# Ledger of designs, part 8: VH-VL binders against Putative uncharacterized protein F40H6.5

Target 1, 136 residues: Putative uncharacterized protein F40H6.5, of Caenorhabditis elegans (q09277r678to813)
Amino acid sequence: RMVNFANVMEVGDNITITGHIWQNASESTFNLYVGMDPKYLQSYISIHINMRWATDGIVYNYFWGMWNYQFESYSTRPFSRGLPYVLSVVRGINYYDVYGNGQFIKKFGIIGSVALHQVGAMYGYQQWNIDTVKMN
Key: E = the ipSAE of ESMFold2; O = the ipSAE of OpenDDE; V2 = 0.75 times the mean of E and O plus 0.25 times the DockQ between their complexes.

## First folded at step 1 (VH-VL)

Design x4 (framework fv_bexmarilimab)
Fold by ESMFold2-Fast, scan of step 1:
Structure x4 (fold): chain C 136 residues (1-136), chain A 125 residues (1-125), chain B 108 residues (1-108)
Amino acid sequence: as target 1 above (136 residues)
Amino acid sequence: QVTLKESGPTLVKPTQTLTLTCSFSGFSLSTYGVGIGWIRQPPGKALEWLAHIYWDDDKRYNPALKSRLTISKDTSKNQVVLTMTNMDPVDTATYYCAHTLGYDILTGYKEFDYWGQGTLVTVSS
Amino acid sequence: EIVLTQSPGTLSLSPGERATLSCTASQSVSSSYLHWYQQKPGKAPKLLIYGASSLQSGVPSRFSGSGSGTDYTLTISSLQPEDFATYYCQQYHSSPYTFGQGTKLEIK
């Protein structure tokens, strides 16, 4: 599910999604994209959250015309296949705080150009249902 | 030049706790994406992954051994410490620490690219 | 856990010959998370191939890797004396990270 927000994400705002993970999911991914221009939506990811259900965790990175090969990081996965989830991403000045089912799971640092640019869209895809999307 | 070196006791009695230190140079654990893992190899057997720690203090453990393992880092000293409780003769192995750089999420690479020399730990009464 | 089975357990060849080493996973693994290591007696393993097919810096071009899904191969096009060692495959696709049991490449 692609969502273009009416306003850019400010520091202190959160994007929260809820839904269900497929019983037989192999992968579920969530991206926050810089700006609202379609040109940027394909090229600049402020935070990439990748759940590989055959592995024991979540993988984080950003994309700024290329993957930053030194910035990949990880967290535990508080979600289960076939069950409902709540994923929240909170914007800091130079980081995101990620919460799963109300539990803090990751502080993801962002630097340079990634930190200077604001998010305007999200795209959740692969093997999960995204039922609600809220920017607060 | 990237180097890693394991240190700790070479002989441990059954039921005791093993503490191993990995000392490294040529990279920093404050560098985004960098991690250090611990792997062991019993004589004549396959390599077995034990635990991993990343630049942001994210920690992962082999589920079969998780209750016995603790991993920690001291970034200022360039050290990673592994503790394993309740040692048994079956835990006799060469213990290695190894560097990883996680990158390219979609194509995924999390290889052990540099290894310490290993330290043989014998568990015997 | 994902079990990696390497075959053959021992491969006896002469210098100059081509070696093909197999690694079979008990379930499908992303090629991005399959790696190959070389280990000589008394020494730590050395990374040869990462992501199934990418040569580690400094590794001679006679080494190559290929495969996808459950079937992976390491090929040495023309064996040199220093290549006789034990080779291990490893996966990161599923926790715990697992290694194969190794293939020993020995002089005939």
Scores: ipSAE 0.006, ipTM 0.516, lowest interface PAE 10.2, mean pLDDT 84

Design x5 (framework fv_bexmarilimab)
Fold by ESMFold2-Fast, scan of step 1:
Structure x5 (fold): chain C 136 residues (1-136), chain A 125 residues (1-125), chain B 108 residues (1-108)
Amino acid sequence: as target 1 above (136 residues)
Amino acid sequence: QVTLKESGPTLVKPTQTLTLTCSFSGFSLSTSGVGIGWIRQPPGKALEWLAHIYWDDDKRYNPALKSRLTISKDTSKNQVVLTMTNMDPVDTATYYCAHSTYYYGSGSYSELDYWGQGTLVTVSS
Amino acid sequence: EIVLTQSPGTLSLSPGERATLSCTASQSVRSSYLHWYQQKPGKAPKLLIYAASSRATGVPSRFSGSGSGTDYTLTISSLQPEDFATYYCQQYGSSPRTFGQGTKLEIK
């Protein structure tokens, strides 16, 4: 599910998605994009949240022409396959705070020049249903 | 095995509407990241991208032709349909449909990796 | 829209020779989003190189791609008879997807 924001994500804004993880999911992914449509191939990902169901972890990264594997970081996974989820991402000045089912799970730094760009879209894909998308 | 095949009329009169169908197998257009595009090639000329439709029903059109083009899908039939209005002799071309996939971090960058055989459409009075 | 200009328009060479084909973009395109296709007369195009430098499955090692920004190159190290075809570069760094006008490789 791709959503283009009516308003650019400002400091203090919270994007929250809810839905259900597929019973047989292998991966479930959520991206926030810097100012561009995610279907345009030059799109930049401000935060990439990748849930790997085989490993029980969440992988975080950004995409700026390439994945920076040295910036890759991890958190615990407060979600379960076949069950409902709530994922929230809160924009700080130079970081995101990520919450899963109401639990703080990750502080992710916004890299370099990306911090100056406006976040205008989200894209949730792979093996989960996204039922609601809310930006506060 | 991924296969695509174009079908539709081979002869169209000026001002008529062209409708082409792309029938495919070996993948589903419900799969995240999957898209089908239409590309044409006039005899002896270069390739021109026309339109694209994605798994989430997002539709993209060549701005030069947008007012004349409609793309739609029937995921249950494994078909994508392109409609082009007000045909002109300069629209005489071989029309192709092609598969693409877009995955962040997987090495798939929306390249057109499988193509149909093409269907020649002649626009003449 | 991003315009891709291929040069030369026609390249006449003999089997065994090296071919170098250029593709220049009117605006910078990230290399991940530049692709090359081969088309033989009467046939559909075939994906040859994706993401500027990655060979598609089944493509012989004599084909290589390189480049970044606005300048991209397709090289065929030692031409075989079956390589005489038209080659197209294509970008989707931004919409709309665009193709170059093609370079025709012909036997001298």
Scores: ipSAE 0.005, ipTM 0.548, lowest interface PAE 11.2, mean pLDDT 85

Design x6 (framework fv_bexmarilimab)
Fold by ESMFold2-Fast, scan of step 1:
Structure x6 (fold): chain C 136 residues (1-136), chain A 124 residues (1-124), chain B 108 residues (1-108)
Amino acid sequence: as target 1 above (136 residues)
Amino acid sequence: QVTLKESGPTLVKPTQTLTLTCSFSGFSLSTSGMGIGWIRQPPGKALEWLAHIYWDDDKRYNPALKSRLTISKDTSKNQVVLTMTNMDPVDTATYYCARIDYGDYVKYYGMDVWGQGTLVTVSS
Amino acid sequence: EIVLTQSPGTLSLSPGERATLSCTASQSVSSSYLHWYQQKPGKAPKLLIYDASSLQSGVPSRFSGSGSGTDYTLTISSLQPEDFATYYCQQANSFPYTFGQGTKLEIK
């Protein structure tokens, strides 16, 4: 699901998504995009959150014309297949704080080339249902 | 049901311009996230991506062929047109159009629905 | 340009056997932008697997995909007669979009 926000994300704002993970999920992904253009799905992802159900944890990265695998990082996964989830991403000055089911799971540095750009869209895709998406 | 179909000349002489039309149904290019791509395949060879056009009229071309390609759309007719200038016998191929979807509620795909293809032969 | 190399070029197997097809990228590609297509002679390609491992609607469960970075695999667990076709991997990680040269599955 692609969502374009009415306002851009500012410091202190959070994006919270709720829904259910598929019982048979192999992968579930959530991206925050620079700007509001869905064409930038190939180009400008401020934070990429990828849950790999075959392996431990969650994988994080950014995309700025290409994936930078040297900045790939990881966290625990407080989610279970077939169950409800609450995923929140909180915008700091130069980082995101990621929460799963109310638990802090990751601090992800916003890369310098994207730090000054405004996030106005998100895309959740692959094997999860998204019930709500809110920017607070 | 989503369908796409290519139309245009099946025989082209060297140096001529090829014009192909992709006609589609079951979706609209006014829908955010929708696009149409063109792909070709010479006999017995691999697939080669040529160009894409998106709902907002953004256009992308294969750099190897960019100077020869123009893509346009007519949203009201559900059509996308590809032109390719200065045709050569090496451009003999089956030409396909295909849907690309970056939409809000659909899984992120490559090219999920294809036309049947049209064989274009370039000969004198 | 990202070059995709598929191996083997031709794979000769019998119905009931397991097929494993490889796709190697010249540069790292996100699994979210690696797709697999099936093409039968005289027909258009059909999307089989998107985002490296997600099965397209209507595709039988004997098909599966895996991989990350530069190395991707398509597996058919038990070949049916209708599975003998040419298979292509494709990347949408960057422009231009590119396809591998194809792996032809032929009956032994």
Scores: ipSAE 0.000, ipTM 0.535, lowest interface PAE 13.7, mean pLDDT 82

Design x7 (framework fv_bexmarilimab)
Fold by ESMFold2-Fast, scan of step 1:
Structure x7 (fold): chain C 136 residues (1-136), chain A 124 residues (1-124), chain B 108 residues (1-108)
Amino acid sequence: as target 1 above (136 residues)
Amino acid sequence: QVTLKESGPTLVKPTQTLTLTCSFSGFSLTTSGVGIGWIRQPPGKALEWLAHIYWDDDKRYNPALKSRLTISKDTSKNQVVLTMTNMDPVDTATYYCAHRDTAMVSWYYGMDVWGQGTLVTVSS
Amino acid sequence: EIVLTQSPGTLSLSPGERATLSCTASQSISSSYLHWYQQKPGKAPKLLIYAASSLQSGVPSRFSGSGSGTDYTLTISSLQPEDFATYYCQQYDSSPYTFGQGTKLEIK
């Protein structure tokens, strides 16, 4: 599911999604994009959140014209296959705070030029249902 | 849609330099996340990675062969060229080029499309 | 370099049986960078599973992958005649990118 927001994400704003994870999920992914109308391999991803259901973790990265395979960072996964979820990403000055089902799970540093990380869109994809999307 | 084809000499003498060209269609090597790798397989043996080149000209080489290998791209011709110096009979193998796309949908893609391979025999 | 060791080297089974193929890394790797390929005689390898457990488009659902750290598994739930081939695991976690030595799946 792709969503373009009416306003760019400001410091203190959060993007929260809720839904249900597929019982047989292999992956579930969520990206916050710089700008609007993101394009395949051309738009920047400010934070990439990838849930790997065969492991007990979440993988984080960014895409800034290239994937930085050396920059991957990780957190525990407070989500389970077949169950509902709440994922929130809160914008700080030079970081994101990530929450899963009410639990703080990750502080992700914004790498490179922080002035260019003006999020206007999100894309959730792979094996989960996304029922609500809200920027607060 | 995406296709790759290897070309170059099929017979090389010991000490000569091998130059292989990977010609492709259905994508551009200027697109962020796209890369092309070279892999070889001696008859009856396992696959061995040689080198990769990415859209941003990032180049990675097998350290065991690095002093002998050069990889380059010509985006205007839709080609990637691998050069290997000082060929030896042990380098006899089928050489493959392969596409890797770090797509927006999944950045963890392996090498999803391969050329048919070209057998290079090194003998006197 | 990261060495990938596949076991068994050869597996002889009949159609309809379950196949389990193992790949062990000499050091811990991210599952995001572990991939499985199928190769038939005289043909180029075909990507089956990427990032340890994600099924490549067009690959039958009888194929599945799992694992983390140093231990990875490819499973074929009910073998079809076309599944008899050599299977390779491969890692992109660190350079040099390496392949396992392969597991040959033979019809009994």
Scores: ipSAE 0.000, ipTM 0.521, lowest interface PAE 12.0, mean pLDDT 84

Design x8 (framework fv_bexmarilimab)
Fold by ESMFold2-Fast, scan of step 1:
Structure x8 (fold): chain C 136 residues (1-136), chain A 124 residues (1-124), chain B 108 residues (1-108)
Amino acid sequence: as target 1 above (136 residues)
Amino acid sequence: QVTLKESGPTLVKPTQTLTLTCSFSGFSLSTSGVGIGWIRQPPGKALEWLAHIFWDDDKRYNPALKSRLTISKDTSKNQVVLTMTNMDPVDTATYYCAHLSGYEKYSLYWFDPWGQGTLVTVSS
Amino acid sequence: EIVLTQSPGTLSLSPGERATLSCTASQSVSSSYLHWYQQKPGKAPKLLIYGASSRATGVPSRFSGSGSGTDYTLTISSLQPEDFATYYCQQYGNSPYTFGQGTKLEIK
């Protein structure tokens, strides 16, 4: 499911996602987009957060015309299938700080961020793994 | 200004664990954007990145050595500690710690300045 | 992992000459993530150039860097005696953050 944000994410802004990961989920994805519409060609992903339940950890990357595998990084995953979760992304000056269930788990560099871009959030094609989305 | 110095044993036996400490001054690991890395250089060979740690306790390890490496920091003591298990003669190298200086905007870092290095010899 | 290959392995020149050192990546690297270090015998490496083309603080203007994609170059326009050292390129774009094998610059 996609949620479009009217305003750019400024320093100190917080996006909090609450959801429930289904017991049989293979992966769960959250993307924070930069641009007009996440569905259109040429959409950019400022932070890609991907949880693959067959493996440990969370995979992070960005998309700016192409995936940059040189920037792929990892963190621990404080979530379990079948249980509710809280994922928060806080914008710092040059980084996103990622929190899972209230605990800090990752600092990720902001690439290609510009002040006038409209920011959209999209849960990937694994929408059936996510029950609700909230912004605050 | 900014200085770093490595300390630890200069001689270890095969199968033992190596513990190295990086002591630094001129900056704090509580400051956003700062980090400390460990790099080694076997005699006559190229530099090899081992691990680094940032102010927020974000840790990264060379995947080839991850099962053997642990990095930790003590911000109050201005120290970073690297532990490497199951030492082998091929691990003989000069070990450096270095300040991760950078242009924080891109999560972009380079090593500047470096400590003087400490030669660790692994032999029976 | 990204492999960095430096050429030549050894470069023999005289003071006053121009040195050109190459670094080739096995896959494309953003120029912002390509750095150059100088290492003199028995000493720790020292940063020379970061982001392919920016000189580090205190580095003389005779040092310059250029390049993009897979091909990068370090140039020393007029060699001084203190410039004879080993030079390493490094990428910080992809883990593991790899170094080239080095180019040794020696007096002819």
Scores: ipSAE 0.000, ipTM 0.517, lowest interface PAE 15.3, mean pLDDT 79

Design x9 (framework fv_bexmarilimab)
Fold by ESMFold2-Fast, scan of step 1:
Structure x9 (fold): chain C 136 residues (1-136), chain A 125 residues (1-125), chain B 108 residues (1-108)
Amino acid sequence: as target 1 above (136 residues)
Amino acid sequence: QVTLKESGPTLVKPTQTLTLTCSFSGFSLSTSGVAIGWIRQPPGKALEWLAHIYWDDDKRYNPALKSRLTISKDTSKNQVVLTMTNMDPVDTATYYCAHSYGSGRIFSPYYFDYWGQGTLVTVSS
Amino acid sequence: EIVLTQSPGTLSLSPGERATLSCTASQSVSSTYLHWYQQKPGKAPKLLIYAASTLQSGVPSRFSGSGSGTDYTLTISSLQPEDFATYYCQQSYSTPPTFGQGTKLEIK
């Protein structure tokens, strides 16, 4: 599910999605974008959140012309297949705080170039239902 | 065990519409990150990408040919269909369908790891 | 669109020799999005290398790729008879994905 926001994400704003994870999910992914169509190669991803259900945890990265695998990082996963979820990404100064089902799970640094360009879109895809999307 | 096969007419008259079907097995086009592309190759010339369809039904077309191309899928039949309108002798080429996968992290065509055998389409009066 | 220019257009070598094939992009691309294919007459292309340097499963280790920015190279360390074919580079960095015009590797 792709959502474009009317306003850019400011410090203190959060993007919260709710829904249900497929019983047989292998992956579930959430991206926040700066500009461009999320499917174009030159679209920039400020934070990439990838849940891998065959293994423990969540994988985080950014995309700014390339995936920087050196900056890939991880957190625990407070979600279960077949169950409802709440995922929140809170914009701080030079970082995102990520929450799963009300639990703080990750502080992710915002790459310097993104500080000049703020996120205005999200794209959730793969094997989960996304029922609501809100920027607060 | 991944296979793709193109089918459709091998002879087309100028101004007619070409319809090609890609039938595949060994993967599902409902799997996230999976996509199928169409690529053509005129005799003795380079490869040219035509169109792409993603697992979520998103579609991309070569801008040079966009007005002539339509791509669609039938996930239940494991098929992708390409139509190309107003055929011209210059469109004579071998047409391929190919599997593409972004490993869940990119959506645009990454690379084509499995190809159909190709079908030669000749456009002649 | 990004234009890929391959050189030489034709490379005539003997079995056992080293082949070096070049691909130059009209603008800088990330190596993650540069790939190489082999095509034999009458056959579909076969993926050899993706992300500039990663060998596709089943491809012999004599094939290697390198490069960054605008300049990429495919190397075959010791040519076997089955390696004489046309080679194409491809970029997926910018839409539309584009292919080079090919380098034909032929027996001397």
Scores: ipSAE 0.013, ipTM 0.589, lowest interface PAE 8.0, mean pLDDT 84

## First folded at step 2 (VH-VL)

Design c1 (framework fv_burosumab; at its last look DockQ between E and O 0.07; V2 from the best seeds 0.00; counts 0 for: pae E 10.2 > 2, placed apart)
Fold by ESMFold2, look of step 2:
Structure c1 (fold): chain C 136 residues (1-136), chain A 125 residues (1-125), chain B 106 residues (1-106)
Amino acid sequence: as target 1 above (136 residues)
Amino acid sequence: QVQLVQSGAEVKKPGASVKVSCKASGYTFTSYAMHWVRQAPGQGLEWMGIINPSGGSTSNAQKFQGRVTMTRDTSTSTVYMELSSLRSEDTAVYYCARGPYSSSWYEGTNWFDPWGQGTMVTVSS
Amino acid sequence: AIQLTQSPSSLSASVGDRVTITCRASQGISSYLVWYQQKPGKAPKLLIYDASSLESGVPSRFSGSGSGTDFTLTISSLQPEDFATYYCQQYYSTFTFGPGTKVDIK
């Protein structure tokens, strides 16, 4: 599910998505994109949030024309297959605060010049439903 | 010196395919994306696609989806672009161009620098 | 996709003239705009990135300005080596190029 924002995401803005995880999910992904109408390997990803359901955690990265595998980082995951979820991402000055089911789970640093992280879209996909999207 | 050197000019018939090479030197090949851009004679520039040289994954402009294949050989620091089912309107100079740096800690490049010298592909009966 | 237009499509000018070229985007692109110079038979050369930043080695007579949808490349005093075609390119959403502006010697 892709959502183009009416305005660039600003410091203090909060994106909240709700839905449910597929019972047999293998992978679920949420990205915030620089610009509009994101395209694979073309648009920059300011934060990439990736759930590999065979493990206990969440993998975080960014995409700046290429993935940075040395920057890859991790948090615990409060979500379960087959259950509903709430994911919130709050834009800070040079970071995102990520919340899962109301629990703070990760502070993810914005890499490089924050001026280049003019986030205009989100895209959530793979084996989860996204039922609602709200930006504060 | 950072340099991109492309293969020589090609003349092809409609319906054939062409494979253009682009050899990189002077930098860590897998740390930068590689793009392909073409320019028909007397016309402007048209972006064709991007390859991630580390894993070899690609994304193509919609206009070329299904006709363009990009590959790379990390041992020779070379990217290849193959365009199939050639038509007369595919006559153009084809450029490889180095794209964004993979780590924005030091620089983020959203433009193409450097460019290869170009490869003229002529599609003629 | 984001369309770019350039104005004028061509112009004739004398050495020493001030030249202004505009690029207009079909939607807001913040400052995500690049200018290239291309001479016949050669690859494009980067002049200006991020709308207004000069690439190293580019003469200070070149300047860029603008944000949102309207952008300008200015050459304050044309030199013989500046007769070329100039292209804008956006990187806000994918990559697209403007149609070019040809600058000829008068």
Scores: ipSAE 0.007, ipTM 0.585, lowest interface PAE 10.2, mean pLDDT 86
Fold by OpenDDE, look of step 2:
Structure c1 (fold): chain C 136 residues (1-136), chain A 125 residues (1-125), chain B 106 residues (1-106)
Amino acid sequence: as target 1 above (136 residues)
Amino acid sequence: QVQLVQSGAEVKKPGASVKVSCKASGYTFTSYAMHWVRQAPGQGLEWMGIINPSGGSTSNAQKFQGRVTMTRDTSTSTVYMELSSLRSEDTAVYYCARGPYSSSWYEGTNWFDPWGQGTMVTVSS
Amino acid sequence: AIQLTQSPSSLSASVGDRVTITCRASQGISSYLVWYQQKPGKAPKLLIYDASSLESGVPSRFSGSGSGTDFTLTISSLQPEDFATYYCQQYYSTFTFGPGTKVDIK
């Protein structure tokens, strides 16, 4: 589901997301969008987290204003299907740090215009359930 | 073997422009960002900017904004850095340096490896 | 902008000595700190990344430590090929280098 923030993330903000991945999930995706009222498939995505459960790891894409396969990177996957998860996103000076189940998984740098990286919404789909969202 | 080979030394007059090239080989050119760093004689290292793997975006140090232009040519696996309105203070060795693998400059792994051999640019009247 | 300082600016040491170089950031940079070695007329060489991770192929006598604002590069037993200038670099916010520490032979 799509979750709009009350405000775009600022330096120091920490958002904690809890939920679970479907036990029979084939693919699960989580996006952080630029702006507070994004439109699916139209708005800029700052952080893309994708898990293809037939493979190992997590696929990331740092869009930098536009999606590009050349921005893809990979990491280990601290998540499991059928189990609850905790996702934490911390807005640093020029980055977003992402943690999964307490494990640091990736830093997303802010390069270029800050306006293109102001996260103000999230969307979990493809058997990615969001149960709670808390801004700290 | 991964290698960055830069163009030869340049001598320019103040107000002119210089364009340094950096030819990459031994790896997937479009999978890595490229940085430019310069070093004045006897001085330290100074970051100038970064160009993303696709070449569609750049980020420059504020000091050089409006004066530096970075470009990529995928067909020749070459990155270019052009510095305009040259001043004597621009006299330095200019390095290209590869960013992290798979466009990982956003991963928090933003170190430089490997480096080109450097290009000496001398600006004098 | 985040500024890095290094201490000392230069030092003289003998082969076999334990050498410690410090790098301090003007603000917290977590572990986003890199160490390079540069020899005269050559490009810098990556030694340590993420504050304490040793780059492949770098001798084990090199080590990095620290987090936040204070970082150290240690050479446990200085070798002849280690005489060079060492730079720290942060990638917490954009990219900046320390001023360097020159290690000379005593």
Scores: ipSAE 0.013, ipTM 0.640, lowest interface PAE 8.0, mean pLDDT 87
ESMFold2 (binder alone), look of step 2: mean pLDDT 89; pTM 0.885

